# VH-VL binders against q08179r182to404: the designs that were tried, part 10

Target 1, 223 residues: q08179r182to404
Amino acid sequence: KLIEIRKKTSEFLHETLEESNLITYNTIENAEKKQKFLNFFRKLYSAKEGKIMTFQHDEISAIAQMFKNDSVLDNLSRPQLAAMSKFMSLRPFGNDNMLRYQIRSKLKDIMNDDKTIDYEGVESLSQEELYQACVSRGMKAYGVSKEDLVDNLKVWLELRLRQKIPSVLMVLSSTFTFGGLPKENYSKAFSPLAEKKETKSKYDDLLDLYYDGILQVLSSIPD

## First folded at step 22 (VH-VL)

Design u3
Fold by OpenDDE, look of step 22:
Structure u3 (fold): chain C 223 residues (1-223), chain A 119 residues (1-119), chain B 106 residues (1-106)
Amino acid sequence: as target 1 above (223 residues)
Amino acid sequence: QVQLVQSGGGLVQPGGSLRLSCAASGFTFSDYWMYWVRQVPGKGLEWVSTISDSGGRTYYADSVKGRFAISRVNAKNTMYLQMNSLRAEDTAVYYCAKEGRDYGYFDYWGQGTLVTVSS
Amino acid sequence: QPVLTQPLSVSVALGQTARITCGGNNIGSKNVHWYQQKPGQAPVLVIYDDYERPSGIPERFSGSNSGNTATLTISRAQAGDEADYYCQVWDEKHHVFGTGTKLTVL
């Protein structure tokens, strides 16, 4: 039942995100960054038109870093906010501002928790703590081994703390990564390129999957 | 404008104690992790301690563990460093520092406070 | 235990380009930050996350990080750029600073 709920919630988020503008307009603080941003979304547009486009992880990361939690949250619709809240194991109630506040507060807690975990080490967490950490971040946790939970959290920390991906995008991307959506729902028109590694670990696979999720989220931004 | 104003420090004998203060303004103090970094005169920088936004988590360099205690009072926008069992090697200029918008770096620093441990 | 190695000193002529290196094993996989410190003053952040520039820092300052070396580049060096420069990373539960470089402007 939980898996089905997550799947439905994920599907709903996918549908609604396509109708929402995550960022109204990136204020031009840096001309080079702006150009990079435009080029990226032009590439995404080409992919939507049926051209097969490939994206590097660093390319995805660079664009993702241009987004801010507050800006994204401010542009989410009520259904999106509600769905996101559920995905984060929150109880959505109240008006849109209340939902945003709850999500914002939860994201803040997660951000601080990330730093704490980074200082103390993922391996220091109990299975229950790992479970809760993954659940709060929108990751699949039920029925997942401790080892896999550790790997998932490590990937999260890499993307969030090292690659500086905004937490809001991370949570949204988790819906693509762990929502159990059929592969058919993924546009094959755009795909992230994994770094050329001779041997891929489970960690690497998860990393690739997460970048795919991030790319999907970014692709949901209206033209 | 972000400001970090430090106070305390001075001359102390080995085995003595000092308390440093760092008063913050120009930002929401309770939203940021804070740090202490020290510098031996004429030498490089060394991380000393970290405190979380709420003060619930504290971390220390091995060189000061068990002797130093970092704390904060968010209602007063102030961070402290209690230094006990001071040693000659603790002689340094101590800086309070603010975490940047992102994790892992320090975007603003206090003016520094000299701590001298000598007989 | 990782050590960030910097040259003890770098000299640059006025108006020329200075490059300060920070060496570390696989430092390119880390985020490198740079601080400027003038005599008797606190450090000032000049570059963060390899290449990002804080508000108020001139465009003359730029950063790069690849492989085992991060580099702070100061173009069109001015007399006011004379200072100590430190690189810094987060590494396995603690912050690590480079050994520092004295930049002299001739």
Scores: ipSAE 0.873, ipTM 0.956, lowest interface PAE 0.5, mean pLDDT 90
Fold by ESMFold2, fold request of step 23:
Structure u3 (fold): chain C 223 residues (1-223), chain A 119 residues (1-119), chain B 106 residues (1-106)
Amino acid sequence: as target 1 above (223 residues)
Amino acid sequence: QVQLVQSGGGLVQPGGSLRLSCAASGFTFSDYWMYWVRQVPGKGLEWVSTISDSGGRTYYADSVKGRFAISRVNAKNTMYLQMNSLRAEDTAVYYCAKEGRDYGYFDYWGQGTLVTVSS
Amino acid sequence: QPVLTQPLSVSVALGQTARITCGGNNIGSKNVHWYQQKPGQAPVLVIYDDYERPSGIPERFSGSNSGNTATLTISRAQAGDEADYYCQVWDEKHHVFGTGTKLTVL
């Protein structure tokens, strides 16, 4: 039942994110960041059939860092907030403000758990704890090996704690990694270091997948 | 205006105990993880301990594990460091510090409290 | 604990640009933070996450981080910039500080 709820809410969010202004250009802190924003989205909007655009992980991270959790949540409609809540295994109730409160509270709980895991080590988690950690972050965890759960969680920690991807974008990206990327996808993430390897690790593939999810969230912003 | 005001410290014999206090104002104390960092006079900085925003998680540098205990009382906007079984090498200025807006750095520091461990 | 290596001292003429380095293996994959400490005072955060400036820090403070070296840059150096400077990272369950650099403004 959880899988079905997540599939439905992911589909709804994928179809409606373009309706929300997740970031406002004029609120970006300085001119250098504003120029990075413009250059990135000019490149992103140029992607189409026959012209696949590739983005380095660092490039994507720099743009994602410009988003703020509260600003994104303030610009989501109530149906979108309800869908996000359900994806996050919350029981939505009340008006927009109550839904935002629920989501913010859950995002803070996940962030505190991320910090805890970073201090204690991913290796300190039992199979059940790994499972619950992955499920709570919107990852597929049913029937997944312990080793793959570890890699999934390590990717999350790298993105949230090292790359400073805002929690709200991490969850929205999870809807694309859980529900699947669009069939017509003209933007791809890559890592130059991983491309030098003879064979890419499962971790490297997962990292690319999550960055692709972030690209899909960013692609939903209207030009 | 964020402010961290420390108290406690002083001279103590090896094997003795001290408790340091850090009183916070100018921000929602219960929303932030808090830290202790020490500095041996004339030397560099060393992370000592971390406490989560609720106080439910605590972490320590290897050099102080089992001897130091970090705690907080959010209703009093105050963090503490209980230092037991003190050694000469614990002699340092101790700073409390506040978590930044994101993970991994210390955006505001207390004024520092000298702890001297000697006979 | 890994060591973040900084030069012991750096001198800069008034109005000139100072650069303070922080060396560590693959430090470019980590977030580097910088603190200023004047004698008898607590450290003050001047740069976080490699290049971000906290409120109240002048724009002449900037940072960069790639490869094995992070750099704190202070443009138009002033007498008040004379201090000790420490870099810091999170590394494998520990907060690690650099060895410290004394900046002298001539």
Scores: ipSAE 0.830, ipTM 0.928, lowest interface PAE 0.7, mean pLDDT 89
Fold by OpenDDE, fold request of step 23:
Structure u3 (fold): chain C 223 residues (1-223), chain A 119 residues (1-119), chain B 106 residues (1-106)
Amino acid sequence: as target 1 above (223 residues)
Amino acid sequence: QVQLVQSGGGLVQPGGSLRLSCAASGFTFSDYWMYWVRQVPGKGLEWVSTISDSGGRTYYADSVKGRFAISRVNAKNTMYLQMNSLRAEDTAVYYCAKEGRDYGYFDYWGQGTLVTVSS
Amino acid sequence: QPVLTQPLSVSVALGQTARITCGGNNIGSKNVHWYQQKPGQAPVLVIYDDYERPSGIPERFSGSNSGNTATLTISRAQAGDEADYYCQVWDEKHHVFGTGTKLTVL
């Protein structure tokens, strides 16, 4: 039942994110960043038109860093906010402002928790703590091994704390990464270039999958 | 404008104690992790301690563990460093620092407070 | 403990470009931050996250990070740029600072 709920929520978000204006282009102050932003999305549109386009992880990160939690949340629709809340294991109630407040509050908690985990080490967490940490971040946790939970959190911390991906985008990307959607639903047009590592670890695979999710979220943003 | 104003410090004998204070203004103090960094005169910078936004989590460099205690009172926008069992090697200028918007760096620093441990 | 290696001193002529390096094992995979410290003053953040510039910092200051070396570049050096410069990273539960570089403007 939980898996089905997650799947439905993921599908809903996937279908409706394109209706959202997650960032105002005009809010970007730096001309170089603006150009980079435009080029990235032009590339995305080309991919949507059927051209095979490849995206590097650093390229994705650079664009993702231009987004802010508050700006993204301010531009989500009520259904999207509600869906996001549910995906974060929140009980959505009240008006849009209340939903945004709840999500912001939860994101703040997650951000602090990320720092705490980074100081103390992911390996220091109990299985229950790992479970809760993953659930709060929109990751699949039920029925997942402790080892996999650890890997999931490590990837999260890498993206959030090292690559500086905004938490809101991370949570949204989790819907693609852990939503249980068939791989076929992912646009074949987006080929994130995995760093050519001779031996890909489970961690690396998960990292790639998350970047794919981020790219999917970004692809839902209109030019 | 963000301001960090420090007080305390001074001369103390080995084994003595001092308490440093850092008063913050110009930002929502309770939303940010805070830090202490010290600098031996004529030397480089060394991280000393970290405190979380709520004060619920504290972290210390190995060199000061068990002797120093970082704390904060958010209602007063003030952070403290209680230094006990001071040693000669603790002689330094101590800086309070604010976490940046992003993780891992310090965007604002206090003016520094000299702590001298000498017999 | 990770070690960040900086040159002890760098000299630059007025109006020229200074480059201060910070070496570390795979430092390119980390976010490097830079601080300026003038005599008798507290450090001031001049670059964060490899290349980002805080508000109020001149465009003359830029940063890069790749491989095993991060670099702070100061173009069109001014007399007021004379200071100590420190690189810094977060690494495995510790904030680590470089050894510092004295920049002299000639």
Scores: ipSAE 0.882, ipTM 0.960, lowest interface PAE 0.5, mean pLDDT 91
Fold by ESMFold2, last read:
Structure u3 (fold): chain C 223 residues (1-223), chain A 119 residues (1-119), chain B 106 residues (1-106)
Amino acid sequence: as target 1 above (223 residues)
Amino acid sequence: QVQLVQSGGGLVQPGGSLRLSCAASGFTFSDYWMYWVRQVPGKGLEWVSTISDSGGRTYYADSVKGRFAISRVNAKNTMYLQMNSLRAEDTAVYYCAKEGRDYGYFDYWGQGTLVTVSS
Amino acid sequence: QPVLTQPLSVSVALGQTARITCGGNNIGSKNVHWYQQKPGQAPVLVIYDDYERPSGIPERFSGSNSGNTATLTISRAQAGDEADYYCQVWDEKHHVFGTGTKLTVL
């Protein structure tokens, strides 16, 4: 049931994100950051069939950091907010502001849990705690081995706590990692360090997948 | 307008106890994780303790674990550090500090309170 | 627990550019924060997340971080910049501060 709800809400969000008005460029006060933003999106929007564009993790992170949670949430429609709430295993109710509060509250809870895990260590979590942590973040967790849950959670912590990817973008990117990337995808993330390895770890593959999800979110939201 | 006003401190014998207070204003205290950081006079900074926004999670540097207890009363906008079994090496200026807007840094600090542990 | 090594002191002529380094193994993979502390005062955050400036910090303060070295750069140094400077990271369940650098403006 949870899988069906997440699949349906992911599809709705994917179909409607392009209609959102995220005025992030106009809120950037640093001229150097504005140039990076413009160059990134020129490159991203130049991607098409026959011309695959690749992006390093660092450049994706730098752009994602320019987005603000409240700005993204304030520009989502009520059906989008409801779909996001349901994806996050929340029961939506009330007007737009109540939905935004509910989402912000859940994101705050996840962030506090992220910090707690970082202080205590991922290895200190029981199987049930790992399961609940992954489910709350929009990850597939049912029937997943403990070792894979650990890797999923480590990728989330790396992106949220170290790479400083905004929480809203993390959840939106989870809809792509949960439901799969679009078949027509002409943009790809990579890590120069991971590409040097003889065999990439599951962690490295998951990290690429989440960055690909972030790329999809960024390419799907107009600015 | 963020302000952290500290009180407590003073002279104490080795093995003694002392409680420090940090009163907060100018922000929603219950939304932020809080910290204690100390500085031996003429020396550098050392993280001492962390407390979550609700007070439900507490963490300590190895040097003070088991001897110090961080707490908070959100209704009073106040954080505390209970210091027990004090040692000479605990002599320092103690600062309370506020969590930044994101993870890992301290954006506002109290004025500092000197604790001296001496026979 | 890792040590973040800073030079004991750095001198800069008034109006020139000061650079204060913070050395640590693979510090470039960590988020580095910088604090200014004047005598008898509490530390003040001047850079967070390698290069971000808090509100109220002048643009002449900037930061960089790569490899094993993070650097705080203070352009057009003023007398009021004379202070102790500390770097700080999160590392393996601990907040770690650098050894501190006394900046003297000549």
Scores: ipSAE 0.813, ipTM 0.923, lowest interface PAE 0.7, mean pLDDT 87

Design u3
Fold by OpenDDE, fold request of step 23:
Structure u3 (fold): chain C 223 residues (1-223), chain A 119 residues (1-119), chain B 106 residues (1-106)
Amino acid sequence: as target 1 above (223 residues)
Amino acid sequence: QVQLVQSGGGLVQPGGSLRLSCAASGFTFSDYWMYWVRQVPGKGLEWVSTISDSGGRTYYADSVKGRFAISRVNAKNTMYLQMNSLRAEDTAVYYCAKEGRDYGYFDYWGQGTLVTVSS
Amino acid sequence: QPVLTQPLSVSVALGQTARITCGGNNIGSKNVHWYQQKPGQAPVLVIYDDYERPSGIPERFSGSNSGNTATLTISRAQAGDEADYYCQVWDEKHHVFGTGTKLTVL
């Protein structure tokens, strides 16, 4: 039941994100960044038109970094906010502003928790702590081994703290990564160029999945 | 405008104690992690301690662990560094610093407070 | 402890470009931050996250980070740029600063 709920929530978010303006172009102050932003999305649009486009992780990161939690949240619809709240194990109630506040608050908690975990080490967490940490971040945690939870959280920290991916995008990405969406719905058209590491670790695979998820989120931004 | 105003430094004998203060203004103090960084005169910078936004988590460099205690009172927009069992090697200018918008860097610094440990 | 290595000193002629390097093992995979410190003053953030510039910092300041070397570039050097410069990273539970570079403007 939980898996089904997550799947449905993920599908819903996937479908509705296309209707959301997650970022205002005018909020980007730097001309170079604006151009980079435009080029990226042009490339995405081309991919949507059936052209095979490849995206590098750094390229994805660079664009993702241009987003802000508040801006993204301000542009989510009520159903999206509600879905996101549920995905974050929140109880959505009240008006849109209240939902945004709740999500923002939770994101803040996650952000602080990320720092804490980074200082203390992922390995220092108990299984329960790992479970909760993953759940709060929208990751699949039920039935997942401790080792895999650790890896998942490590990837999260890498993307969030090192690559500076906004937490809101990370959570949304998690919906794609862990939402159980059929692989077929991932348009092969958006394949991040996996650095040809000869031996991909589980970590690398998960990293790739997140980047794919981020790319999916970004691709859902309307023109 | 973000301001960090420090106080509490001075001369102390080895084994003595000092408490530094850092008063913050111009931003929501309770939303940011805060830091202490020190600099031996004529030398480089050394991270000393970190405190989380709520003060619930504290971290220390090995060089000061067990001797220094970082704390904060958010209602007063003030951070503290209690320094006990001071050693000659603790002689430095101590800076309070604010976490940037993103993780891992310090966007604003206090004016510094000189701590001299000498017999 | 990981050591970030900087040149002890760099000299630049007025109006020329100064480059200050920060070396570290795989530093390119980390976010590097740069601080300017003038004599008797507190450090000032001039670059964060490799290349981002805080508000109020001139465009003359730029940063790059790749491989084992991060670089702070100061174009059109001014007399006021004479200072000590420190790189900094977060490294496995510690904030690590570079050894510092004294920039002299000639």
Scores: ipSAE 0.883, ipTM 0.960, lowest interface PAE 0.5, mean pLDDT 91
Fold by OpenDDE, last read:
Structure u3 (fold): chain C 223 residues (1-223), chain A 119 residues (1-119), chain B 106 residues (1-106)
Amino acid sequence: as target 1 above (223 residues)
Amino acid sequence: QVQLVQSGGGLVQPGGSLRLSCAASGFTFSDYWMYWVRQVPGKGLEWVSTISDSGGRTYYADSVKGRFAISRVNAKNTMYLQMNSLRAEDTAVYYCAKEGRDYGYFDYWGQGTLVTVSS
Amino acid sequence: QPVLTQPLSVSVALGQTARITCGGNNIGSKNVHWYQQKPGQAPVLVIYDDYERPSGIPERFSGSNSGNTATLTISRAQAGDEADYYCQVWDEKHHVFGTGTKLTVL
């Protein structure tokens, strides 16, 4: 039942994100970043048109870093906000501003928690703490082994704290990564060139999945 | 504009105690992690301590663990460093620093406070 | 504890380009930050996250990071650029600073 709910929520978000303007091009002040932004989305457009385009993790990260939590939240529709809230295990209520506030507050908590976990180590967390940490971040946690929860959080921390991916995008990405959405044919078009490490670890696989999720979120931005 | 104004410090004998203060302005103090970094005169920079936004989490360099205590009063926009059992090796200029917009760096620094531990 | 190694000193002629290196094992996988410190003053952030420039920092300052070496580049060096420069990373539960480099502008 939970899986189905997550799937439906993920699908809903995916369908509605393309109707949202998550970022305004004009908010980018740096000319080089603007060009990078344009090039990236042109590439995405080409991929949507059926051209085989490959995206590197660093390329995805660079673009993702141009987004801000507040800007993204301000551009989400009410249904999207509600869905996001549910995915974050929040109880959405009130008007749009209240929903945004709740999400923003939760994101802030997650951000602080990320730093705490980074200082203390993921391995220091109890199973219950790991469970709650994953749930709050939109990850699948029920029925997941402690080891896998640890790996999931490590990947999260890498992307959030090292790659500086905005938390809002991370949570949205989690909806794609853990929402159980069928790998639509679009995912092949967006295959991040996984650095071909000879032996892909579970960690690497999870990392790739998240980047795919981020790419999907970014691809949902209207042209 | 962001400002960090420090006070306290001075000369103290080994085994003595000092308390440093850092008053913050120009930003929402309660939203940011804060730090202490010290510098021995003529030497490099050394991280000393970290405190979370709410003050609920504190972290210390091994060199000061058990002796120093970082704290903050968000209502006063002030961070503190209580230094006990001071040693000669603790002699340094101490800086308070603000966390950047992103994790892992310090975007603003206080003016520094000299702490001298000498017999 | 990981050690970030910097040259003790770097000299640059006025108007020329200075490069200050920060060496560390696999530092390229970390985010490197740079601080400028003039005598008797507090450090000032000049580069963060390898190559990002804070507001108010001239475009003459740039950063790169790959492999085992991060580099702070100061183009068109000015007399006012004479200072100590420190690299810094977050590494396994603590902040680590480089040994520092004294930049002299000739």
Scores: ipSAE 0.882, ipTM 0.960, lowest interface PAE 0.5, mean pLDDT 91
Fold by ESMFold2, look of step 22:
Structure u3 (fold): chain C 223 residues (1-223), chain A 119 residues (1-119), chain B 106 residues (1-106)
Amino acid sequence: as target 1 above (223 residues)
Amino acid sequence: QVQLVQSGGGLVQPGGSLRLSCAASGFTFSDYWMYWVRQVPGKGLEWVSTISDSGGRTYYADSVKGRFAISRVNAKNTMYLQMNSLRAEDTAVYYCAKEGRDYGYFDYWGQGTLVTVSS
Amino acid sequence: QPVLTQPLSVSVALGQTARITCGGNNIGSKNVHWYQQKPGQAPVLVIYDDYERPSGIPERFSGSNSGNTATLTISRAQAGDEADYYCQVWDEKHHVFGTGTKLTVL
């Protein structure tokens, strides 16, 4: 069953992600971005029990945008590539390069579907289409109301299409939103605009959750 | 190295038809969504049409929907705009444009093709 | 189709800094792109995603976007910067262009 496969593969990725060098500081293209990278990770690695560090969404997005899909995939081990493939509902087989190709092809298909949905409108999707769109992106969809599926998909589109979070980080973040955040979570995302609202919407809560997932991916990066 | 070379413009009477072509080189054409954008002489830019990388999805501005048809042949690295039932208000320079590395912008443009619709 | 408002013209002295604005309701939540167009030529992308420069665009071109205003900044203006400039966003199923600004280098 899909749920059990995703649970197992999420656990494996969470346990091993810190072993992977998902981005290399020297590949960051200019001094301004390098400084943002250093400031962000210095703050992130100072987070500890008793002092929770908070990060604005824009701050997280700026760092996430520095990642390259191909570079991240090139630095994953074959077991990690296989786990990621299974999480994405792909049938992993062949060598490392075949697995990377399969993942790249699926990410391209999802991106094209994201663009299609943005042109046609989320409201144009049937209940079954919403369900399949959310499932294909690694979201919990079983037993979820139509309104919540819409909000989940809108969050995905906001992050991927507008905030320009790389597709590979979106999938890795989905493993944390699907499998649950670590119990020892000492960082939180926040939005100044959403915090000015009297009552935060379900969309705002979901957006925070996905940014928290991105923070977990980023927190696994050494150096 | 990216180049978009356009052809097919000209003078046509109202109600007539034209087909514009956009030949691509210097990039993997089948990986990118493509666009048509037009500009009335002395005025601003207006998005006309979008086609997905495979050609399976097409989208149009309301002003041209039902009259224009965007298409592509990836094996020929060429995109087309079939323009039917042309009106004087369609008079413009038509540009083809390539999707950027990510979503929402046009990183390379063709040289432009003038279409004049006049009786 | 919605419109992004730009000043009709902006003048800048040679070597000085030009600022071209693009106004739209809550444009700060959108990604703003900027194109340069010289007479008889196609537009050329100079800034995308608010502040990113494509290859070949000099560092004196920069962008910012917050609130209801996006701004293209051209420092150390050169004669070759004289052109029309258009902002552009994706806004709810449409690609929307600004009204255009003629930059004159004096």
Scores: ipSAE 0.822, ipTM 0.928, lowest interface PAE 0.7, mean pLDDT 88
Fold by ESMFold2, fold request of step 23:
Structure u3 (fold): chain C 223 residues (1-223), chain A 119 residues (1-119), chain B 106 residues (1-106)
Amino acid sequence: as target 1 above (223 residues)
Amino acid sequence: QVQLVQSGGGLVQPGGSLRLSCAASGFTFSDYWMYWVRQVPGKGLEWVSTISDSGGRTYYADSVKGRFAISRVNAKNTMYLQMNSLRAEDTAVYYCAKEGRDYGYFDYWGQGTLVTVSS
Amino acid sequence: QPVLTQPLSVSVALGQTARITCGGNNIGSKNVHWYQQKPGQAPVLVIYDDYERPSGIPERFSGSNSGNTATLTISRAQAGDEADYYCQVWDEKHHVFGTGTKLTVL
């Protein structure tokens, strides 16, 4: 049942993200960041059939960091906020502001849990704790080995705690990794370091997948 | 305006105890993880302890585990460091610090409290 | 245990650019934060997450981090920049500070 709810809410969010800008260009902190924003989106919007655009992980992270939680949440419609709430296993109620409060509160709980895990170590989690940690973050966890759950959680911690991807984008990205990437996807993420390896690890592949999810969120906004 | 006002330092003999206080204002104290960082006079900085926003999780540097206890009372906007079994090497200026808007750094610091452990 | 190595001192002429390094194995994979400390005062955050500047810190402060070296750059150095500077990272369950650098403005 959870899987079905997440598939339905992911599909709705995927179809409606282009209705919201998620960020206001004029509020970007300084001219250098504005220029990076413009260069990135010009490249991203040039992607089309026959012209696949690739992006380094660090490049994606720098842009994603501009999408602050409050700004993104303020730009989502009530149906989008309700869909996010349901995806996050919350019971949506009340108006837009109440939904934003519920979502912010859950994102805060996840962030505190992320910090706790980073201090105590991913290896300290029981299988049940590991399962619940992955499920709460929008990851597929049913039928997944303990080793793969660990890798998923490590990727989440890397993106949220080290790469500083805003929590709201992490959840929106999870809708693409849970619900599947669009069939027509002309943008790809990569890591130069991982591409130097003879054999990429499961972790490296998973990191690419999550960055592709972030790219999908970013590519959904109107120019 | 964020402020962290410290108190409770002083001179103690080895094996003694001391309790430091850090009173917070200008931000929602219960939303932030808090820290103690110390500095031997004329030397560098060393992380000592961390406490979660609720106070339900505490973490310590190896050099102080079992001797120091960090705590907080959110209703009073105050964090504490209970220091027991003090040693000469604990002599330092102790700073309380606030976690930034994101993970891993300290955006505001208290004025510092000198603790001297000497016979 | 990793140690963040900084030069003991760095000198810069007034109006010139100072660079303070923070060395550690694979430090480029970590977020590096920088603190300024003037004598008798608490540290002040000047750079976080490698290159982000807190409100109130002049744009002449900048940071970079790649490979095994993070660098704090202070352009158009002023007398008021004379201070001790510490880098800091999160590393394997611990917050780790660099050894510290005394910046002298000549």
Scores: ipSAE 0.820, ipTM 0.931, lowest interface PAE 0.6, mean pLDDT 88

